# VH-VL binders against q0atu2: the designs that were tried, part 110

Target 1, 119 residues: q0atu2
Amino acid sequence: MLDKKARIRTSREYRNVFEKGKRLSGRFLIIYYVENALDNNRFGFITNKKIGMAVIRNRIKRQLRAIVREYQGQVKNKHDIVLVARAGIGKSSFEGMEKDYIAIMKKAGLFARNANKID

## First folded at step 6 (VH-VL)

Design t80 (framework fv_dusigitumab)
Fold by ESMFold2-Fast, scan of step 6:
Structure t80 (fold): chain C 119 residues (1-119), chain A 121 residues (1-121), chain B 111 residues (1-111)
Amino acid sequence: as target 1 above (119 residues)
Amino acid sequence: QVQLVQSGAEVKKPGASVKVSCKASGYTFTSYDINWVRQATGQGLEWMGWMNPYSGNTGYAQKFQGRVTMTRNTSISTAYMELSSLRSEDTAVYYCARDLSYYETSYFDYWGQGTTVTVSS
Amino acid sequence: QSVLTQPPSVSAAPGQKVTISCSGSSSNIGDNYVSWYQQLPGTAPKLLIYDNDERPSGIPDRFSGSKSGTSATLGITGLQTGDEADYYCGTWDSSLSAEYVFGGGTKLTVL
């Protein structure tokens, strides 16, 4: 689970990201993202009802938090990022969601340049 | 700027198939899901399904399972809805609509002009 | 039958107020945001309300939405002849293979 300080929690904060942020779509995910003034990243997660019943939506949300947590160190600091699940994400594997997230974040320029140096 | 342009009217016999197209312009085609909604003459709106043009994944209303197929061609920004084993009750106007997910909602912000499909002997 | 229940018709005089109800269940309206669509004769539907009570740019504030429990309501004040149309509520139903469901539609006549 992500630390509380790394989570977008209020409706106002979500709407700020949607209104002022950039949008980028992947295969299973859409991200909205904007630079913040907090010196840390915050993430939000939206699983709309078109994804399925609460059990499915909660599973997807949990899996997305795990993916974000795993790659958090590679994300450029000072951003609010909202992940919105697309229709059909419930048919994807965990690995499929992970690959989509990495591809979107790279395309958005949100991964730090030296994240994957080989020693 | 955003526009969904559908193919022209079709007249089909019972048992035939029809394939309706929906060409998107003015935005990145793969960035928004497409829904299909139909309306029989003098009747209400009926949701048929969604198609994610990036993944190709689909979800269909139970009523249309086994008869409907939704596809796309990303190189020409075009969505398709094919309905097989046509019956007279399939006579309707068929709409494509763009799905916008915003905060905790998802709604249809742009609609095609509609395609009339008439099934008669 | 439609999953969401609306009155088939409503009518009022120009300048008056009308409300259109939309009734569902816990798996749809009770757990989801509601949208409203206006369909003028011979045209495609147009988004009128989203997120229960928000208006897209260009929709006058005479149109309002609300939601309570498993029911949603569309309000129209200062009725004009140009408001004559069919009105549909819509939302997602949270089933395992989630479906978008519309109300049966309400024909508004301005007499």
Scores: ipSAE 0.374, ipTM 0.810, lowest interface PAE 3.1, mean pLDDT 88
Fold by OpenDDE, second read of step 7:
Structure t80 (fold): chain C 119 residues (1-119), chain A 121 residues (1-121), chain B 111 residues (1-111)
Amino acid sequence: as target 1 above (119 residues)
Amino acid sequence: QVQLVQSGAEVKKPGASVKVSCKASGYTFTSYDINWVRQATGQGLEWMGWMNPYSGNTGYAQKFQGRVTMTRNTSISTAYMELSSLRSEDTAVYYCARDLSYYETSYFDYWGQGTTVTVSS
Amino acid sequence: QSVLTQPPSVSAAPGQKVTISCSGSSSNIGDNYVSWYQQLPGTAPKLLIYDNDERPSGIPDRFSGSKSGTSATLGITGLQTGDEADYYCGTWDSSLSAEYVFGGGTKLTVL
């Protein structure tokens, strides 16, 4: 599980990211990202009921958290990043989801250049 | 301010149906899920299901599958919970509650005042 | 009998500290954020803690939440007579049914 300080938790924090951040769409994920004034990154997750039944949403949420946790140390500092699950994500494999995350994060330029687990 | 106001107490016979309403105000009705939770006298809270007012999509607890129907009227910002084939063990206070499921977590931040449903022969 | 296990009751004198435990499993507390609800006698439940340890506006810092592994804990310091109520933990269960689950509730008595 992500550390408390590494999570976006409030509606205000989410709105800030949506309103001021940049948006990129992947196959299974949409990311919103904006620089923050902190010394750490914060991640938010949106797996609303539009993507499927609760069992799917909960699974996707856990998977996304696992992916983010795995790569969080390789993300450039001082960013708020919200991951929004797209409708098709429920049918994706974990590997596919991870690949999409990596691809979209690379496209956003959010990974450090010396990242080791990005393949 | 956010308010959920529920309909009045109901008295029903076994086998009948009851429909409880929950009128929302103080926020955009279609932006938050409505959950229903009941509590039998002297007992704990029991989650029944959720309803998304925008899409009308629902998810019910297995215990109530086939017997509960959650709907809404967006024009009047009102959610409904109908429970059929009532039995004595359905006697409880029924609550509607707003859910922040569009974010990372889901929790019930505002609750209706509750509706007492009594099922007796 | 509830998916989440709470002590049936706890008690303490005014000014004291009490803790209420909530035990679950990996599919619920382990994977999901825990919320706590306060229910005063004859009233609807009220959100007390969300996201394991966050307090909504209006909730005093006497109330605290924590989570470790598959267990959560509610802490109440400076106990007041007005704190006498039932307290419930709740979270989503990521099992096949994917339902929201509550603890059995804990009755707090202020002596």
Scores: ipSAE 0.025, ipTM 0.697, lowest interface PAE 4.7, mean pLDDT 89

Design t81 (framework fv_dusigitumab)
Fold by ESMFold2-Fast, scan of step 6:
Structure t81 (fold): chain C 119 residues (1-119), chain A 121 residues (1-121), chain B 111 residues (1-111)
Amino acid sequence: as target 1 above (119 residues)
Amino acid sequence: QVQLVQSGAEVKKPGASVKVSCKASGYTFTSYDINWVRQATGQGLEWMGWMNPYSGNTGYAQKFQGRVTMTRNTSISTAYMELSSLRSEDTAVYYCARDLSYYETSYFDYWGQGTTVTVSS
Amino acid sequence: QSVLTQPPSVSAAPGQKVTISCSGSSSNIGDNYVSWYQQLPGTAPKLLIYDNDKRPSGIPDRFSGSKSGTSATLGITGLQTGDEADYYCGTYDSSLSAEYVFGGGTKLTVL
């Protein structure tokens, strides 16, 4: 479970990320992301009705939160990031979602720091 | 500039199959889901299903389940909708449309020009 | 027949205002955001309104949308002859199969 401080909670906060943020699409996920003025990252999760029934949408949300939590320490600080599930994500494996998340975050430049730091 | 260009008109006999194509350009084809919507002459719009061009996953309206198949060829940025066991009631204009996810909504921001399919004996 | 109810036709003179209603239920409009599409004669539909009340780039502010409970409304002010078209509301239905549903369409005639 992510700490409350690390979660986007209000509709206004979600809309800010969608309106001012950058968009990047993966196989199962879309991310919208923008720098924030806080000391930490915040994550939001969107599973709309086209994903499937409530039981499927709730499962996907739980799995995405688990993935985000696992890789939390590798994300550049001071970002609001919203994950939007794409159509068909309910048919993907947990490993497939995880792989897609890592690929998207790397492409966005949110995941990797300088690996070759001399000092 | 975003465009969806569909294949030309088709005339089919009852019981045949038809496969309509939708060629995308001006954006990354795999980044947006494609929906198919049809419109019988003088009638309203009817949703048929969605296809995720990245994963290949699909979802179909219950009415068409079992006789519709939606596929894609990512190397040529083209989506396909195949409808089998055609009946006279399938005479319609068939549209592909791009699905844009924004917040908790999905809607169709760009549409193909339509493909007329006529089913007659 | 459609699950979302629209009047079959509306008419007004140039410069006037019209409103087009779209009525649904708790499983569709009541639970989801509404879009509106304009279809000019012989053409594909075009997105007019999304997320209940937002306009895509290039859509004039004469077009507006709103939603209250299980109903949505499209408003057109300063009516022009070029607005003659069929107008459709659309949304997802949260029922078991989770399908996108359209209203039956409203034919707008500028007299």
Scores: ipSAE 0.351, ipTM 0.808, lowest interface PAE 3.5, mean pLDDT 88
Fold by OpenDDE, second read of step 7:
Structure t81 (fold): chain C 119 residues (1-119), chain A 121 residues (1-121), chain B 111 residues (1-111)
Amino acid sequence: as target 1 above (119 residues)
Amino acid sequence: QVQLVQSGAEVKKPGASVKVSCKASGYTFTSYDINWVRQATGQGLEWMGWMNPYSGNTGYAQKFQGRVTMTRNTSISTAYMELSSLRSEDTAVYYCARDLSYYETSYFDYWGQGTTVTVSS
Amino acid sequence: QSVLTQPPSVSAAPGQKVTISCSGSSSNIGDNYVSWYQQLPGTAPKLLIYDNDKRPSGIPDRFSGSKSGTSATLGITGLQTGDEADYYCGTYDSSLSAEYVFGGGTKLTVL
């Protein structure tokens, strides 16, 4: 489970990321990211109704949280990052989501060079 | 043909609740989401939320969170929208609309005739 | 004040062409298909355009839609008196809560 301190939880925090952050689009994900004044990263997750029924949306969120947790140690510190699931993500495999996340995070320059995966 | 028929006009006092109904016909009720949109006099359209008639799942606009409840009775193909703690600014015409939601798009292809809700002291 | 911005009003003479713009952001128009709705005076809205540029059955080809970047445009050619109405653009917003959003509406007057 993603640490409570590593989660964006308030509407104000989300709004700050959307208003002040940068945006990058991948195949299955859109990320919004902005530097924060903390010593840790915080992640938010958005799944709109077009993804599918609630059970599907919840599954997608669980999968994205798992991916974020797995690569958490490789992400540069002091960032608020919101992951928005794109409509096609419902048809993607977990591996596909993972690859897209890695690709988009690298493109954003948020991954540290030669960082190791964490369990 | 697809039809959405809404309940009649309502007059309420501030602080009261109103429940508007929307009866669907001409299609499989549980296959399409029902959205609610309101429009104050002389103003634009304002989206309130969606309800999936099959599961009963809902999604509300932040503005109405905690104050709106969308439900349905599948046996009579009827959707309901209840708005509580009414205030004068809730005075508007309320519409139900059928939602064609796919992975790529979402839009409202059929609308009810609207229900006028007046909130006055 | 609406998430999507439309001109408050447009006008033209019968037979002329008018365009109605709808400007948004990357999280709404940029990422999602745009729909247009026509609302005749005293009536419920009616779907006019969906998926940026598609017309439902019964909508004449005088009505057209397009999208580019974070903006959408509704075009009406051969303007008729019966086209006098309010027009709204709409789409989903992928930002907080993923809400459906409408433009402020445009009043079309046929001179």
Scores: ipSAE 0.023, ipTM 0.680, lowest interface PAE 5.6, mean pLDDT 89

Design t82 (framework fv_dusigitumab)
Fold by ESMFold2-Fast, scan of step 6:
Structure t82 (fold): chain C 119 residues (1-119), chain A 121 residues (1-121), chain B 111 residues (1-111)
Amino acid sequence: as target 1 above (119 residues)
Amino acid sequence: QVQLVQSGAEVKKPGASVKVSCKASGYTFTSYDINWVRQATGQGLEWMGWMNPYSGNTGYAQKFQGRVTMTRNTSISTAYMELSSLRSEDTAVYYCARDLSYYETSYFDYWGQGTTVTVSS
Amino acid sequence: QSVLTQPPSVSAAPGQKVTISCSGSSSNIGDNYVSWYQQLPGTAPKLLIYDNDKRPSGIPDRFSGSKSGTSATLGITGLQTGDEADYYCGTWDDSLSAEYVFGGGTKLTVL
């Protein structure tokens, strides 16, 4: 469970990241990211109806939150980051989503050199 | 600035196929999904499916499964909807629409002008 | 039948207020955001309201949307003759495969 302060929750906050942020696409994920003025990182998660039924979308959201939580210690501080699941993610394994997340975060320069993976 | 321009009217015989095009301009074509919606004369709007221009992935309404194919050509920013085994009930105006959603759901912010397809003997 | 129910027609005088209802169930309106589309005769539909109550740039504030439970409402104040059109609500419905569904449409006549 990500702490309440580490979540993007309002539609206005999501729009801010989409409109002002940078975009990077992976195989199963798109990230939108922007530096914030807060003392922590915040994450948002979007699983569009095109992904599939509510059961599939909710599973994907839970898995993405678990991945983000596991690697949160490696993320450079003071960023708002929105993960958007792409069509086809429902057929991916947990490991496939995790690999894609790590790859796109590294490409974005959002993983800190000296940060440790949370066990 | 943003425009979706569709191909012209078609007249087809029952059993034929029709392929309607939708040319996008004024935005990054691969960044937004394209939906297809039809409307029979004097009737309401009926959703047919969506197509992701980046991946080519699609989702179709159950009613059209097996008869509809949605594709794109990214080099010319054009989406296509092909409907096969045409019946008289397929006589309608067919619209493409851009899908813009910042949340879990979708909404259609820009629409093509429509393509009239008439199926008659 | 449409899974989203709208009255087939509504009418009011110029300058008056009208409301158009859209009724569904928990699998569609109850759990999802609602959009409204305006279709003038002979034209393509135009987005009027998205995410239950938000207006795109260029849509006057006399158009408003709301949602309560499994129903949504479009409100139009200060009716003008140019508002004569068909109005459609739309949302996602979670079925075997998620589908976008439209209401049956409401023809607005300004008397």
Scores: ipSAE 0.014, ipTM 0.622, lowest interface PAE 7.6, mean pLDDT 85

Design t83 (framework fv_dusigitumab)
Fold by ESMFold2-Fast, scan of step 6:
Structure t83 (fold): chain C 119 residues (1-119), chain A 121 residues (1-121), chain B 111 residues (1-111)
Amino acid sequence: as target 1 above (119 residues)
Amino acid sequence: QVQLVQSGAEVKKPGASVKVSCKASGYTFTSYDINWVRQATGQGLEWMGWMNPYSGNTGYAQKFQGRVTMTRNTSISTAYMELSSLRSEDTAVYYCARDLSYYETSYFDYWGQGTTVTVSS
Amino acid sequence: QSVLTQPPSVSAAPGQKVTISCSGSSSNIGDNYVSWYQQLPGTAPKLLIYDNDKRPSGIPDRFSGSKSGTSATLGITGLQTGDEADYYCGTWDYSLSAEYVFGGGTKLTVL
């Protein structure tokens, strides 16, 4: 589970990221991201009806949270990041989603070179 | 400038197949899903399906499953919709549209000009 | 019939206000955001409203949208002859499978 302070919680906060943030698409994921004025990162997760039934959407959302938790130490601090599932993500494996997340975060410049260093 | 430019009008006989193209420009083609929507003369809009140009994955409306195939060629930023076993009721204007995911939904922010397909004997 | 219900036609005079309704169910409008599309005669549809009440750049503020429960409404104020068009609401529906559904369309005539 991500800590409460690391989650985007309100619709207003989500919309701020969508309206002011940059958009970058991967194979199965889209991220919207913007710098925040906090001392930590916050993440949001969106799986809309286009993805499929509730059971599929809930599974995808759980898997994305697990991936974000695994790599949270590599993410550059002070960002609000929203992950939006793309059409067809339900056909992807967990490993496929994980690889797509890593690739898109690197392309966005959001992964730190070394998780043990603050820059 | 975002543009979706579709192929020209087609006249087909019943039982034939038609393949409509949609060439994207002015944005990164693989970054947005493409949907196909048709409209019979004097009738409303009817959704046919979506295609993710990055993955190649598709989803089709139940009505068209087994008859429609949506593909793309990323090297030329072009989406395709092929409809087989054509019937007279398939006579319609076919549109491609770009799908923008925003918050908990998606919608069609840019549309192609349409391709008229006439199925006649 | 269409999954989303719209009146087939509405009419008003120049300068007047008109509203177009779109009625659905809990599996579509009740649980999703609604978009509106304008189709001028002989042209492709154009996005007019998204996310219930948001306007794309270039759409004048006399066009507005709202949603309550399982219904959505498109409002047009200061009606102009150039607004004569077909108007469609649209949203996702997951009752059988995830599909995009449109209303039946409303023809707006400026008398």
Scores: ipSAE 0.429, ipTM 0.836, lowest interface PAE 2.8, mean pLDDT 89
Fold by OpenDDE, second read of step 7:
Structure t83 (fold): chain C 119 residues (1-119), chain A 121 residues (1-121), chain B 111 residues (1-111)
Amino acid sequence: as target 1 above (119 residues)
Amino acid sequence: QVQLVQSGAEVKKPGASVKVSCKASGYTFTSYDINWVRQATGQGLEWMGWMNPYSGNTGYAQKFQGRVTMTRNTSISTAYMELSSLRSEDTAVYYCARDLSYYETSYFDYWGQGTTVTVSS
Amino acid sequence: QSVLTQPPSVSAAPGQKVTISCSGSSSNIGDNYVSWYQQLPGTAPKLLIYDNDKRPSGIPDRFSGSKSGTSATLGITGLQTGDEADYYCGTWDYSLSAEYVFGGGTKLTVL
């Protein structure tokens, strides 16, 4: 499970990312990212109404958390990052989500240059 | 057939609270989210938030955060929207609407008849 | 002032064709499916179009929807007096949070 200190939890924290952060769209994900004043990264997840019923949204959220956790050590420090699930993600495989996450994070320049699994 | 029947008109003073009900029938109440949308006289539609009748989870528009509460009673298939700290600008017709959601999108396919809420001193 | 922009009003004679535009941004129409709602005078809104271009049961094929880029369009052919109403586009927006947003509405007058 993703450490509590690595999670965006409050509406204020989310709002800060949305208002001040940069936005990039992938095939299945949109990411909002902004630098923070911490020594660690924080991740937030939005699986909203367009994803479908609650059981589907929860499944997608679990999968995205797993992906983020897997690559957490390779992400540049001092960032707040919010993942927003896009339409069609519910029909995507886990591998498809993972590939999209990697692609969009690379595009954003959020992975360390020496990232071993994705480079 | 699917029906959403809302409670009657309300007249409130500024600072008071109002609670509007929306009784659903013709389908499994806990299977679809309920949205609330309001419309001031002569104005457009304004989305307020959603509530999942199964879990009770909610999502509110930022504009109404801290002032709106959406709940439900599953035993009677009824959704509720409570708006507190009422002001004159809250005068509007309030609608509940069923949210038909799938993998790609969500939309409001059935609407209640609306509840007029008047806020005046 | 609405997140989605619609013309305030459109008008045409019976039998004619009208189009209603709905312009947004990448955070809403660009990334999400658009729905259209019809609101007859003194009544609750009614779903008219969903998923950009699909019609619910009971909606005649005179009504059509389309989406391109960050804009959506509602088309009405064979205009009837009964079509006189307000029309709203709607979709999800993620610019500040996950919220559903409506256009400002378009009043259609049948001349």
Scores: ipSAE 0.030, ipTM 0.667, lowest interface PAE 4.8, mean pLDDT 90

Design t84 (framework fv_dusigitumab)
Fold by OpenDDE, second read of step 7:
Structure t84 (fold): chain C 119 residues (1-119), chain A 121 residues (1-121), chain B 111 residues (1-111)
Amino acid sequence: as target 1 above (119 residues)
Amino acid sequence: QVQLVQSGAEVKKPGASVKVSCKASGYTFTSYDINWVRQATGQGLEWMGWMNPYSGNTGYAQKFQGRVTMTRNTSISTAYMELSSLRSEDTAVYYCARDLSYYETSYFDYWGQGTTVTVSS
Amino acid sequence: QSVLTQPPSVSAAPGQKVTISCSGSSSNIGDNYVSWYQQLPGTAPKLLIYDNDKRPSGIPDRFSGSKSGTSATLGITGLQTGDEADYYCGTWDSDLSAEYVFGGGTKLTVL
């Protein structure tokens, strides 16, 4: 589970990301990302009804959180990042979802340069 | 009124570096990203990268990775773009532009006047 | 050559209407808002249209933008001699490491 301080929790925080952030679309995900004034990153997750039933939406959300946790240490600091699940994500595997996350984060330039840089 | 004023024309030899400045005024400098775009003579616009003046974070086009460095001095509301290992094909007018981001997109709403950089042996 | 494709040139007489197309793909125009920039001869680019169809303050309603699928269109009605310029579409591309991409530009000549 993501630390509370690493989560976007309020409507105000989400609105700030949407209003001031940049937007990029992947195959299964859309990300909104913006600089924050904190020393850590915060993540938000949106799964709307286009994805499917609530049980599916909740599963997708859990999977996205797991992916974000796995790569959290590689993300550049001082960012608020909202992940919006696209309708097709329900047809993806976990690995496919992970691959898409990695791809879109790289394309957004949000992964930090380090010894474990994702190629 | 928002203004971006860039430094003067530069003439460089191949292999040298050039550093162009962009002084912002009329708005809160740290609140908007600065983008750099160049244009070779008679050619189209080419995006180089962005820099966030608050954090100093940057994102560069792959074409310029390892060769471009975007920085800023917040005390004087000035952004800098340094391009190293200059080649003749780097001869162009270089623009800074303010990035205005809203909701689902970003765009460049104000531009500097441009800086001509000439690379010749 | 450019990620976004524009016609190299368009021309029309004063008072006429012209359209400039901008063709891309799902990773750029398909998923992102398009902006248009006007560049008068010897000057810096100027924002003309943002968010597909919105005009900044000071831009006359003779200029319009639209987007459908993976293509965008700039429309100019009541063409004036002062409209003679280069026009560029632009947007972000998710397939190019968060790069902003421009069209190749269209030179508008007023006959």
Scores: ipSAE 0.014, ipTM 0.670, lowest interface PAE 7.8, mean pLDDT 89
Fold by ESMFold2-Fast, scan of step 6:
Structure t84 (fold): chain C 119 residues (1-119), chain A 121 residues (1-121), chain B 111 residues (1-111)
Amino acid sequence: as target 1 above (119 residues)
Amino acid sequence: QVQLVQSGAEVKKPGASVKVSCKASGYTFTSYDINWVRQATGQGLEWMGWMNPYSGNTGYAQKFQGRVTMTRNTSISTAYMELSSLRSEDTAVYYCARDLSYYETSYFDYWGQGTTVTVSS
Amino acid sequence: QSVLTQPPSVSAAPGQKVTISCSGSSSNIGDNYVSWYQQLPGTAPKLLIYDNDKRPSGIPDRFSGSKSGTSATLGITGLQTGDEADYYCGTWDSDLSAEYVFGGGTKLTVL
């Protein structure tokens, strides 16, 4: 679960990230990301109609929020990040989505370099 | 700069299979899904399915389920669409198209030039 | 047959305005965003409009889109001979196992 301040809420805010942000694609996920002028990160989650029926789209959104929440402390501050589900994500496991998220965030340079030094 | 280049025209007899290729260039092939759309002579556009070139996952229109197979070869940035048990009604131009997600939708931003498939006895 | 309904043809003179309608249902246009595609004779389709009313780079502002309820409209002002083409609306329909659906197409003739 993510707190209210960490969520992108309006369609205008989503479109701003799509129009001004950088794009990076993984196996199951695409992220669009841009620096914001706030004190915190904000996340958005998109599962458009091509993903499948509402029950599948809602499950994917819940799983992605759980993944983002778990790794929230590792994300570089002051970014708006939108996660977009790719076609076929409904056939992936939770662990598969999690690994894809970590790989994409590292490739984008959005994980703090020292975040995982103490395990 | 982004281009999708399709294979040449095919003539097939009823009952045969056809495999159309779509070679991508100018972008990272695995980063965008590919859709296949066909158009019979003088008719409209008909969506056939999508293929995710990174995962290999596919989704097909119900009309083509059981007859169509969409695959890719990432080493040569090429997508394939194979249609089996061909009928005269399958005579059409077949297009591949790149899928771009934007907010709560997706659409086809670049299209191949089309491959004419003629099915005749 | 086509899930989305368009008029089969429309015609106008250079400099005039035309509108092309696209009618669907609650499962497609009513609950999703519409794109429009232009197909010049003998060529592949080209994206004209996305997200109901947005233009890709390179598409002139003579082309516009709108959506109301279960219908969408493509508008073309300052009509030019080079606009003679077939125009298709398209959107996703999640109730049909997440299929993309097109309108039947509208042939625009510039007289």
Scores: ipSAE 0.782, ipTM 0.913, lowest interface PAE 1.1, mean pLDDT 91

